# VHH binders against o26223, part 222

Target 1, 191 residues: o26223
Amino acid sequence: MKLLWTSQHIKVTVHIDGKVSKMDVLEAIKTRRSIRKYQDREVPEELIDKILDAAMCGPSAVDERPWHFIVVRNREMLEKIPEVHPYGAMVKDAPVAIIVCCDSSLEKIPGFWVQDCSIASQNILLAAHSLGLGAVWTGVYPLEDRVEGIRRLFSIPEHVIPFSVIPLGYPAENPGTRDLFDPDRIHLEKW
Key: E = the ipSAE of ESMFold2; O = the ipSAE of OpenDDE; V2 = 0.75 times the mean of E and O plus 0.25 times the DockQ between their complexes.

## First folded at step 14 (VHH)

Design G7 (framework vhh_vobarilizumab_d1; at its last look DockQ between E and O 0.11; V2 from the best seeds 0.00; counts 0 for: pae O 11.1 > 2, placed apart)
Fold by OpenDDE, look of step 14:
Structure G7 (fold): chain B 191 residues (1-191), chain A 120 residues (1-120)
Amino acid sequence: as target 1 above (191 residues)
Amino acid sequence: EVQLVESGGGLVQPGGSLRLSCAASGFTFSRYDMAWYRQAPGKGRELVARITTGGSTNYADSVKGRFTISRDNAKNTLYLQMNSLRPEDTAVYYCATDSWETYIDHMDVWGQGTLVTVSS
């Protein structure tokens, strides 16, 4: 008996008035999951704009804001990403992906761009989730093969470093919530 | 191949006990946080219990005091001791990795699940 995984539709409570119910920030953080299955549904440009706005609201070292974003909707390109990103298989199934990049020429303090782009990537995930979308962070940097693969695929200049690929879409899975709290990771005053 | 295989499910009377096992293979079990989830008919999947690599545990409020999650790293096995079972505990129980992992088949690893039915 093949238990038919009934795709429980994440009831995005779309309030009747078309206003995406504002998810509490703590709720967004606590309930966010990596989503790797997507509906056959396009993501409106308006939502992508909101997500990118959120991505650019994070702090950066000395306000260097080194990030750039490539928004990919082309099916052919989405289908090619898994060829250079072995753990990006779900990208081919997403209606859109955001590639987070660092322009090294904008870096003011060496090495902090990783933190900056991480913050931007996380904000993308949280914003997507709050808007009723599913997303997953697929790491590109620091794996050289992935970095170069994405670079070549999207003709990214040498001074720009692809950092992450984040597919987005309306979720077609519900992995449930998890509690990641670990008191063993908390040290008071000293290790 | 990364695999989780649950076992130990079955039919039990209210107030009874079951012990679920999850056999892990294909990855370094001891390096991953593990969790039990369950999905009741018509309901979403929910966290039941979590155990970190350090042995810290968390439980859903509904199972606190009744269920115990444990792990044997030497055996690559996760356990869920379920005591004082109730009809509302009826669900398919799933074992899963519960850590951010980018290297294990692109997804959190889930087992196929084991059915627990609590019925008088």
Scores: ipSAE 0.008, ipTM 0.237, lowest interface PAE 11.1, mean pLDDT 87
Fold by ESMFold2, look of step 14:
Structure G7 (fold): chain B 191 residues (1-191), chain A 120 residues (1-120)
Amino acid sequence: as target 1 above (191 residues)
Amino acid sequence: EVQLVESGGGLVQPGGSLRLSCAASGFTFSRYDMAWYRQAPGKGRELVARITTGGSTNYADSVKGRFTISRDNAKNTLYLQMNSLRPEDTAVYYCATDSWETYIDHMDVWGQGTLVTVSS
């Protein structure tokens, strides 16, 4: 006796050279890994546009959408990021990085911007992965030394808060597959 | 209390073999990616091998084909089988958690190390 469990899968559609291709959304979530080594290969602007479109599709508190994005391709600027962001050493080797920021003047309800920008940041990681790119989230907020360093480096105004720096490129490593499902984290009806 | 305890180090001739063990306690071992690192005299720590919770493995180029990382989740134990040992493999070997998916800093648990000496 053979019993097969089949679940419904959601596919993410992307345009490549005017053609549509697919990756199942559950596959994308389960196979995405932090990538810190990149090929010496440019990332087309079209792919960055698709990634940022995906970043802006996330929900936000009362639909406030407080996020702004800085796209960094300039080699000299990428090489300076590790000077103010000690976890961001791999950024100097990336062809491009995206800085996710909160514009606090767009907040409608105090304090939820962190969740909002976290959603946007995760969507960047998933969209990059679905497009054959690798990325890693390097944390900036709430570490004050990193926030001020990135703000200074990119002339970010005081009311705008740099949240994360996400280098990305075509991957030059494969960290492998994980198995993390833990039934002990699941509580039915009560704790 | 979280602990990693390495064992199995010793003196071995070039070309010989050793098997290192790392006993884990105080956390759910099966839910953590794990790694072996080493530190030779006068050098920094370097990655030797890693193994994910899904069984995927990665090796430093210097040990690929000679070393094998494995885990026994039922015994909460990580292993490193070291074959064809060379004098340059002489180091203190450390067991550690592998916080690959961190977005802030790498904050791993480390063992105290076990010394491996390869010499005639």
Scores: ipSAE 0.646, ipTM 0.829, lowest interface PAE 1.2, mean pLDDT 90
ESMFold2 (binder alone), look of step 14: mean pLDDT 83; pTM 0.837

Design G8 (framework vhh_vobarilizumab_d1; at its last look DockQ between E and O 0.37; V2 from the best seeds 0.43)
Fold by ESMFold2, look of step 14:
Structure G8 (fold): chain B 191 residues (1-191), chain A 120 residues (1-120)
Amino acid sequence: as target 1 above (191 residues)
Amino acid sequence: EVQLVESGGGLVQPGGSLRLSCAASGFTFSRYDMAWYRQAPGKGRELVARITTGGSTNYADSVKGRFTISRDNAKNTLYLQMNSLRPEDTAVYYCARDAWESYLDTFDYWGQGTLVTVSS
């Protein structure tokens, strides 16, 4: 009896007719770049739903899932964000932004919500990239002036902490690929 | 600590050429994207060109077709070949370690600069 060896690898599906394309997960992680220039093109609600579904798939401390998301499409509100977030200037040019928040009433173990919301934020970036969109994480927490500014602008209650603002849209720039592997950062068995 | 030392600047007539060099030390040069920025008198600092660790390059529209960024990872050196120079290219040119992926304000990683003057 002969055993036949075949290669089974991550599938890549490409569609011509505008159906959702697939991207290998390692490819998505390695090729995702911060995108700050966007086409004048709306992002369908369906894609935002897929991105937020992905955001909520992340692990969290004791499965506390403390995240909440504000989806901002209103032009007036997007244009106000740079007034309270000085490094969010590109947000005014984005068709949509997602604000990642922590609801502290869901926190089950103190201090881990930052990791939880960071995981959700990175999942948003990767999901957007896999769907042909570009995004950038603009930091809010722990800068208290930005936290309070965003909280006031979006009427966020005191027990809810805005963590990040993530503008996204179809990219109008290509920063290029990188080779970032650094063996000097790897320590075997001990420091 | 990170050090970036530019050289190769000088006075050149319009239409001339210069090659800028940047000697890098204090970090693993081959693992970082690099860029050239410039600052004209009385102006803010602006991007000129960038090059990734993967070899991708990007240029400001004002220099496309005239300037070429390159790197030599064996020599820890970044280059900018500047051709068809114009008076508006007059500036201090800075070598920089690229922070494109920062999600927060960071300290700049810049050299001391090298002056390029394009004048008759």
Scores: ipSAE 0.537, ipTM 0.775, lowest interface PAE 1.4, mean pLDDT 88
Fold by OpenDDE, look of step 14:
Structure G8 (fold): chain B 191 residues (1-191), chain A 120 residues (1-120)
Amino acid sequence: as target 1 above (191 residues)
Amino acid sequence: EVQLVESGGGLVQPGGSLRLSCAASGFTFSRYDMAWYRQAPGKGRELVARITTGGSTNYADSVKGRFTISRDNAKNTLYLQMNSLRPEDTAVYYCARDAWESYLDTFDYWGQGTLVTVSS
């Protein structure tokens, strides 16, 4: 039985009435891809709000919720990000970027903020995808040059650590689907 | 050490065909998505085609219907069949191990590339 992997075109049916059909969570997870090309189209503030709401819904160590978010729409600032972030070239082409940061003063237990901000970042990606947007996680922490670059560029205080830069917009590319399931990574009861 | 070695490039007339090969070594080939990129003179590197571990394929719009990416896991080899070649297809073609979902770099390994020249 030749499993015809039909390239399921994720028809994000943008219903005419502006109601983005809610994507199933498993579908969102399975079909999400990094998007590095964007349409020349603005992202409504409403969608950013929904994305940020989702970003704040994840768990954190002892519920410390150390995250802060910088929403960047200024064209000049977006164009400057690649100067301090070599992997951030696509940011200049995005209509908006979210910088995820940790306020260390909010940490209850040191060191878990990386998990916390990772969860927030992933939720941003998933939420964006479910809303018909494309996004990509560009790593900042723990690369010192990137951390300091972003810090300086956005005048981020010393007790706040930039963690990730996530450009987002309506996608202008389709990377396709992935087959990532690996049964060799699954161990039953013992290694 | 991860190695990707492209071959099959050359000079071809418009409308002609070429088949590129990429020999992969140093990793479990079957467990990685693979891609072909190309870089034309004076232009940036662009994705040509991608193939997943499951065999799903994606193509740039400019090559759809003309190019076919495939893989032979038993031979650790990636292929790009290029038909109906056009002058605008002239570029260095690179084989890449997929790191599309990397938050540090787009692809982690590239070959040295093979030159494809389409000219009358």
Scores: ipSAE 0.357, ipTM 0.673, lowest interface PAE 0.8, mean pLDDT 90
ESMFold2 (binder alone), look of step 14: mean pLDDT 83; pTM 0.831

Design G9 (framework vhh_vobarilizumab_d1; at its last look DockQ between E and O 0.30; V2 from the best seeds 0.31)
Fold by OpenDDE, look of step 14:
Structure G9 (fold): chain B 191 residues (1-191), chain A 121 residues (1-121)
Amino acid sequence: as target 1 above (191 residues)
Amino acid sequence: EVQLVESGGGLVQPGGSLRLSCAASGFTFSRYDMAWYRQAPGKGRELVARITTGGSTNYADSVKGRFTISRDNAKNTLYLQMNSLRPEDTAVYYCARDSFETYIGEHFDYWGQGTLVTVSS
């Protein structure tokens, strides 16, 4: 049975009239792109709250929920992030960024916090997209220079590990869609 | 087999123009983001311009307003129009295919052999 994946062009009609059209989960996943250009427009606090709510809804190892979030709106701080994050140039152009961190003191089982924070970060991206915002995951951990850079910049305690920086804003670009499905990566019953 | 073949490089005087082309084969060109990189003598490779499948473009600050990246999906070809060329633009220019989204920086999985651009009086 050849699963004919008909690429249905899901027209995300972003209705301009403030009503966030409810994007279904599959649409959000499939149409999400990293957005690195933003409009000169503030992101309402309500949307950030919704995004953070989503970030905290993911599973974690033995429900350890080790994540913390730093919400950054200060223009000076946003402009400083690229100085310690070489691939975070777009952060200076975003109206807001979320820094996802792990509090190691909350870990119940060592090492799973990377998965936990990854899940939280991905939920941020999906939630942002579903709300008509653009975002991009800029990795911090495990790159030591970035970790320490962000730590110093935001005075993050030693037991807390910055994991990702996610700038957000209304999109000023349309990256288009990609076909990411690879049937060669699917194995039935055995390798 | 994925192939990227650059062309259009050469010697040009300051203030001159060149148009680079990259012929892509061995994959569905329209489904990939593409980029131009360059490497000057004694320097690291740097991003010059990127273009997404949707046509969004990004440029290095050093080339903004002078260079234009474009693509023709029907011809499986990537272009870089370079105007107002400067001596500091002298480099080997590489065409690159994006390996899709990455969160740790620019990541491309295939590169051309490069084409030399020399800007000299």
Scores: ipSAE 0.128, ipTM 0.598, lowest interface PAE 1.9, mean pLDDT 89
Fold by ESMFold2, look of step 14:
Structure G9 (fold): chain B 191 residues (1-191), chain A 121 residues (1-121)
Amino acid sequence: as target 1 above (191 residues)
Amino acid sequence: EVQLVESGGGLVQPGGSLRLSCAASGFTFSRYDMAWYRQAPGKGRELVARITTGGSTNYADSVKGRFTISRDNAKNTLYLQMNSLRPEDTAVYYCARDSFETYIGEHFDYWGQGTLVTVSS
């Protein structure tokens, strides 16, 4: 009976997902570090799907959701990114990178797409970390040489703006923990 | 005004030791990650060691096991203990406020003027 088979597969999937996704959200936020060294190990497609699902869950200005994502696994393309991105050297060593883009034709409130894509980019970092991966945000926008270089390299159309390149993989470094809470940055009621 | 002042450099024979100090002022030292970088003649600056506000440390492979970074938050001072020095360690050493979490590149917001370490017979 198909219905019983489907029910058992749903249960197995849920338990597997719940078992591997146990990091508290505050722990994820506080312990995420930029990772620029990666193991020689593939990142499964299903983990990338989970990361992009998380990326798309962020709020956006008037819910415009202007983001698009390019998933890059091709070695030759990853190796070319440093040619147009001076601080993207680690991208050539990553098994995969995600390019976060804004489709300006989806923009409803001019100028807020930067915040929208920043939210998606940070969600990628946190989701990757929660799945045992390391990632780093390498900035593209608003640096015009990087924007044009990435657009040209990946054939990104004129109305689409590459925002960030996020290489990721299983980490091969541990930058360590930090204690950054600063009560002097907190203002009660007024400045 | 943020100020980082290195000291303790000099001429040392191979196998010797030096301790570098960096006096920090103009900011709340204990709330910032700190690092040592070095620049050998004709080469770019490279990370030597870093220490977080949480006390975690990281080292370049070339110095691991020989150098120790530490900090004294009560004295606003960063240290680098350098043991078993080699001629390849010859460089100007810079104290820096670390910006490892930068998303546009390694752009430290404050650097010291550096202290020269020369390792030679």
Scores: ipSAE 0.488, ipTM 0.729, lowest interface PAE 1.5, mean pLDDT 88
ESMFold2 (binder alone), look of step 14: mean pLDDT 81; pTM 0.820

Design H1 (framework vhh_7nfr_2; at its last look DockQ between E and O 0.01; V2 from the best seeds 0.00; counts 0 for: pae E 17.1 > 2, placed apart)
Fold by ESMFold2, look of step 14:
Structure H1 (fold): chain B 191 residues (1-191), chain A 123 residues (1-123)
Amino acid sequence: as target 1 above (191 residues)
Amino acid sequence: QVQLQESGGGLVQPGGSLRLSCAASGFTFSKYAMSWVRQAPGEGREWVSSISYSGGSTYYADSVKGRFTIARDNVKNTLYLLMDSLKSDDTAVYYCAAEFESYIYPTDEYDYWGQGTQVTVSS
């Protein structure tokens, strides 16, 4: 049991739909799709907390955990993201977005923060999906113009690197199922 | 409504050339990365080539690198694939596909697919 949203000294059990989770992990991984169309429906803060808890459960290089998250719910700010992110047009239609960032001052092993923040970003996608939400990873790093644009828009310090912008919401589309298993990508013992 | 319509397929001899076109309508073409994907009889889909929304970056599968050229015309809302030095292994139905979100590499999560055009390379 975890107290995910209270700052007071009370014990609260988080319930979503009356159950902790609705989906097996393999099912979540296999059925997750990028969702770019969202309902006009607010995402409760409790779900965002659960998603970010999952994001922080990922492994990181020497447990450096370099990630920080900016939760954007302000409509005006969401509408400004496409001005600095040419592939972020769907963000203006999302009820909320999460910006995954690296604090380079927390980096213990140079250069592994990209893997660390990628793990956190993928966990956000899977957790959102398991909670009945849809999300999509829009890339920021390593594209300098996007990095600087997002940094300027959200007043992100120079030593903090915005990595990805992940809009999410209740899905308004269903892209369908894909069979992606490719045995030719599997090499036994050697290449 | 969204439409992707391929054309320019046909029968060609080995070593020959074809130019495929994909006419797009119903969405803002210039905001989408575009790809060509092919499927031979009894085989899975094989990614062939991709081009960024502006046309500034192009990517090719190893099997076609140096022989195929992808291009786009954002005024005519048309995607192209110039195929040179065609081989029998290139025989397939060729599909165009559109993806709005493009991190830095093509994904196989496409928003829109065309109906396909047959390319047959036969002596």
Scores: ipSAE 0.000, ipTM 0.144, lowest interface PAE 17.1, mean pLDDT 84
Fold by OpenDDE, look of step 14:
Structure H1 (fold): chain B 191 residues (1-191), chain A 123 residues (1-123)
Amino acid sequence: as target 1 above (191 residues)
Amino acid sequence: QVQLQESGGGLVQPGGSLRLSCAASGFTFSKYAMSWVRQAPGEGREWVSSISYSGGSTYYADSVKGRFTIARDNVKNTLYLLMDSLKSDDTAVYYCAAEFESYIYPTDEYDYWGQGTQVTVSS
């Protein structure tokens, strides 16, 4: 059954006065999809700020908050990312990308940074969606080739680990909704 | 054929309540954000309320916040507006409007419009 991906355009309206309608959190979670096609439209800085604010609101192990964010708008740089990230082809089509990184010097407990940066990345996706943007999580860590590629491309110091690349833009596709609830994955009190 | 049909309007005294309905047909209702927009005599269109396609998010103009409640039934393809504590300033033609896959902001651009229903608040 060829899932006819009907490329339905999601309409995003941003208030000129900077007011953004807030999506219910459960709705945002439930309806979020990876978006890999974007409109030829710039993303206002204020929205990126809000997204980054959300990214930094997640919990981290012992409040280590190891994350850093690189905001990439430069067209040349965006076009180079797919060269080192084979599954990041859509990045070249996005008006902006956020690279989530970990500063290992900020780790208080080793290894939890992956969880911390995952939370930050997910918050970026949810915030973007709630603001009428589309985004996709393209994994960098733990693939060494991608990590090194992104590191070199953006001159990221050795103690900082690129974790994810998240292109963002106004959606030019609608993948539809999914029902992923699986009661078989729920165990009551014991396995 | 796409159709939005409003109903439930009428004459009511200040402080009274009305429930508007909008029956939708001819399109996939559940994929559209729905809105109420009103127009008073001699005035421009004013956004009143919106509801996301799933019904999970609702939005209200400041002028009606706390008094009006928007709801939808995607099974019945119906949009509702419960209007409580009505004021004279609420007198207007109320329009049902639909926008496909919209992230809901007050807009004057909707894909579909109803014909409107008159709401008159008068003593």
Scores: ipSAE 0.007, ipTM 0.271, lowest interface PAE 10.4, mean pLDDT 88
ESMFold2 (binder alone), look of step 14: mean pLDDT 84; pTM 0.860

Design H2 (framework vhh_7nfr_2; at its last look DockQ between E and O 0.01; V2 from the best seeds 0.00; counts 0 for: pae E 7.1 > 2, placed apart)
Fold by OpenDDE, look of step 14:
Structure H2 (fold): chain B 191 residues (1-191), chain A 123 residues (1-123)
Amino acid sequence: as target 1 above (191 residues)
Amino acid sequence: QVQLQESGGGLVQPGGSLRLSCAASGFTFSRYAMSWVRQAPGEGREWVSSISYSGGSTYYADSVKGRFTIARDNVKNTLYLLMDSLKSDDTAVYYCAAEFDSYISPTDEYDYWGQGTQVTVSS
């Protein structure tokens, strides 16, 4: 008996003035792709503000909200990031990057900061996509060489841990859509 | 009911100045990027200027850059266009337009439009 999982798509549609956001939350999630090519076009500060606002709206363990964000627009600094982050080559081509960090002094329960910063990072990606931008999550933590590289490059204090670098820009590529749904990864009641 | 009402248009001599206003109602003004678009007789619509929802960013067509200034008052729900050094080529109907939660581009589709105000630059 193949349990036909009818995925009840809960459409959370935020209606402002009867207008549906250009992209609903499920659409944003399903259609988001990593974008590594960007147009020669500046990203307005207001969009970054919206993205950062979204980044801070995620839950955190016991509401510790340990995240900090470095917004990088300086061309020289963007070009230096790939030197310490080999998989961050696309950062040099982006008009802006957000570095997500954890302030360990804000951590209330040890270890949950990784989840907290992950949620923040994902919200950045979704928000960017919903606003017509492309972004990619380039992992920094837990790779020590990347952590130290980014730390030194941006003079990040020892109690602050760089977690991810997320370049953003208007997309110059379209990777297409993908279906990642896998019913074999779903277990009912027990493994 | 959504309403955008332009005002401030009129007849002015070349080199003169005008200030257009657009009064908005019936929607959350502060959530919309606002734009001015003009249409000259016999011509298509031309994007003139845009301002972000917060007013932090402004954009101008090359044809008006350095002469026009866009501004907004989110408390008063009003959009403005200060037009200096007006030229005969600036003669057009000027429309106020609103776009929800978007980056402003001359190719953007707008959610709401005003009725327009006539600007005539003639000696």
Scores: ipSAE 0.025, ipTM 0.348, lowest interface PAE 4.4, mean pLDDT 89
Fold by ESMFold2, look of step 14:
Formats: sequence, structure tokens, C-alpha cells
Structure H2 (fold): chain B 191 residues (1-191), chain A 123 residues (1-123)
Amino acid sequence: as target 1 above (191 residues)
Amino acid sequence: QVQLQESGGGLVQPGGSLRLSCAASGFTFSRYAMSWVRQAPGEGREWVSSISYSGGSTYYADSVKGRFTIARDNVKNTLYLLMDSLKSDDTAVYYCAAEFDSYISPTDEYDYWGQGTQVTVSS
């Protein structure tokens, strides 16, 4: 912006047209797809910071905020995840993964941490999508073999429960959008 | 067992038309959004078109808009791709796909893809 003065003491501003393509929240929700193929391209740390900021913006039961996040960029560690997660094969090809965990010492209402960590996990997916990244939620909890496998792999203490593993990166696929609206699932006043 | 079987491919001259079919079995076809995806030699897979589970909404890649029409018949469990004004750039193997957006097994490793049908546009 350049400000100029005249003898009448008026201010003139100069604007340039900057197009910032923000994704509308409804668009992000409707167009997010699970992305399992990623470009060989680094995800900047700044984008991960934005994603984790968004993850922590969700509500939680009595504001307990039980979530913790492990950011995994180490290639050897990413390649080991499929050894303990039978459906996590795409993780080895991701430049980064986020493990969403519950610290049970932060629980205020027993059992609601599952909802809390689900909210954080979905926010990660939406934030990644809005930043031009693709992600997929790979479930860990409540499958005890996966919980224990991930816990051992990342040295997660027993009071901390790994909930989900979310690989992410710049997408190398475009599955398009789907219409999943089903009005038969909507019940007015009663079932 | 889940099966998707494409048919209707072949050799067509530029400007010509083809109708691809995808016969589905082993799952409740009407519960799934369906897509066509293509792969040219030496290239990655390219999304072509998608259709909602009811058929009420359709989506197209820019490269095929106005030339291709996706449709489904939930009684016959069949997905279609009507291709018109074919170009040499449309030469590819075309796959029918049902993609699951599940965060838990076993579908996380198994997108249902057909065997593919070859479309070749040349003269």
C-alpha cells in the first residue's frame, strides 16, 4: 500500500488484486476425500503447525482437551507403521503422519476422550484439505492389537492411548467428489 | 466376492463414440458412489467422472466435460460411461471404481477396482 498526500490533505491508497483462494468450510467438508497416494514432496512445518492448531480448536467434554499429537517425519518410523497396522500401508509413502493420542490423566469425564480425539482427528483432515493436502484417517482405537502395536513402536506410555494415525501429503490422486446426502436419514420430531 | 467388470472398450476413430459398462456384484451397489478412472501408458491414474449412489449428482474432470456422460442403473447393478467426441488423448485403460471412505478395516487397503477395459482412439 502506498499513501500519498495532496494540498487538500486527502489520503490515496493503492490496491493490488491478490487472489487468496480460501476454501469455504462447507466446501471443505463436502469435498474432503481420503487420500492414500502422495507426491514425493515435503510438507512444510508451517502447514503442520496450522493443522495442529486446527486440531486443538475442537470442543471437548467439559473442556478436558485430552489430546496429544505425535508428528512423525522419520522415514524408518513411517515404514514401520504398516508392520503393526494391517491397513496402514499408505503411511510408508507419506512424507509425514500425525498420531492422535489421548492422555488419560487429562480425562475429566470417563470415556468421552473418544469423542474428543475423533473431533481433533476430523479437524486434521479438514485443515489438511483446506491447505491443499490430502490425508486419511487410519483407525487405531478401539482395536487393541493396533493400539498396543503403535504404543510399542512410538514408546507411548500406558496411560496414553493412541487413537488414530493420519498420514498426509500433497495428493497424487484426485478421486473427485461424491454426493452422500440421504434424506431418509433425517427424522423430524421423532424417529 | 466383490467384482467390478468393465466392458465396451475398443478401437474407435477420432470423433467417434463408445459406451462403457461396469457390472457390479458381491456388494450392495446402490449404497456406493461410483467413479471412472483411466490410465494411459506410462502415466498415473486420472479420475474421469463420479456419480452419487442414487445417480442424482454427477461430476466430471475438466478434460471430459461436455463429451462424457456417467450414468448408473441400480436395478441392474451397472455403471455406464457414455463417451462422445473421442480424442486421441482419451486412449487409456478405463477402470470402474467404488471407493470407501472408511477409517477402519478391511476396506482401507481395498478400493474396489475393476479389471479395466482398453479404449484406443486412432485412425
Scores: ipSAE 0.015, ipTM 0.376, lowest interface PAE 7.1, mean pLDDT 84
ESMFold2 (binder alone), look of step 14: mean pLDDT 84; pTM 0.857

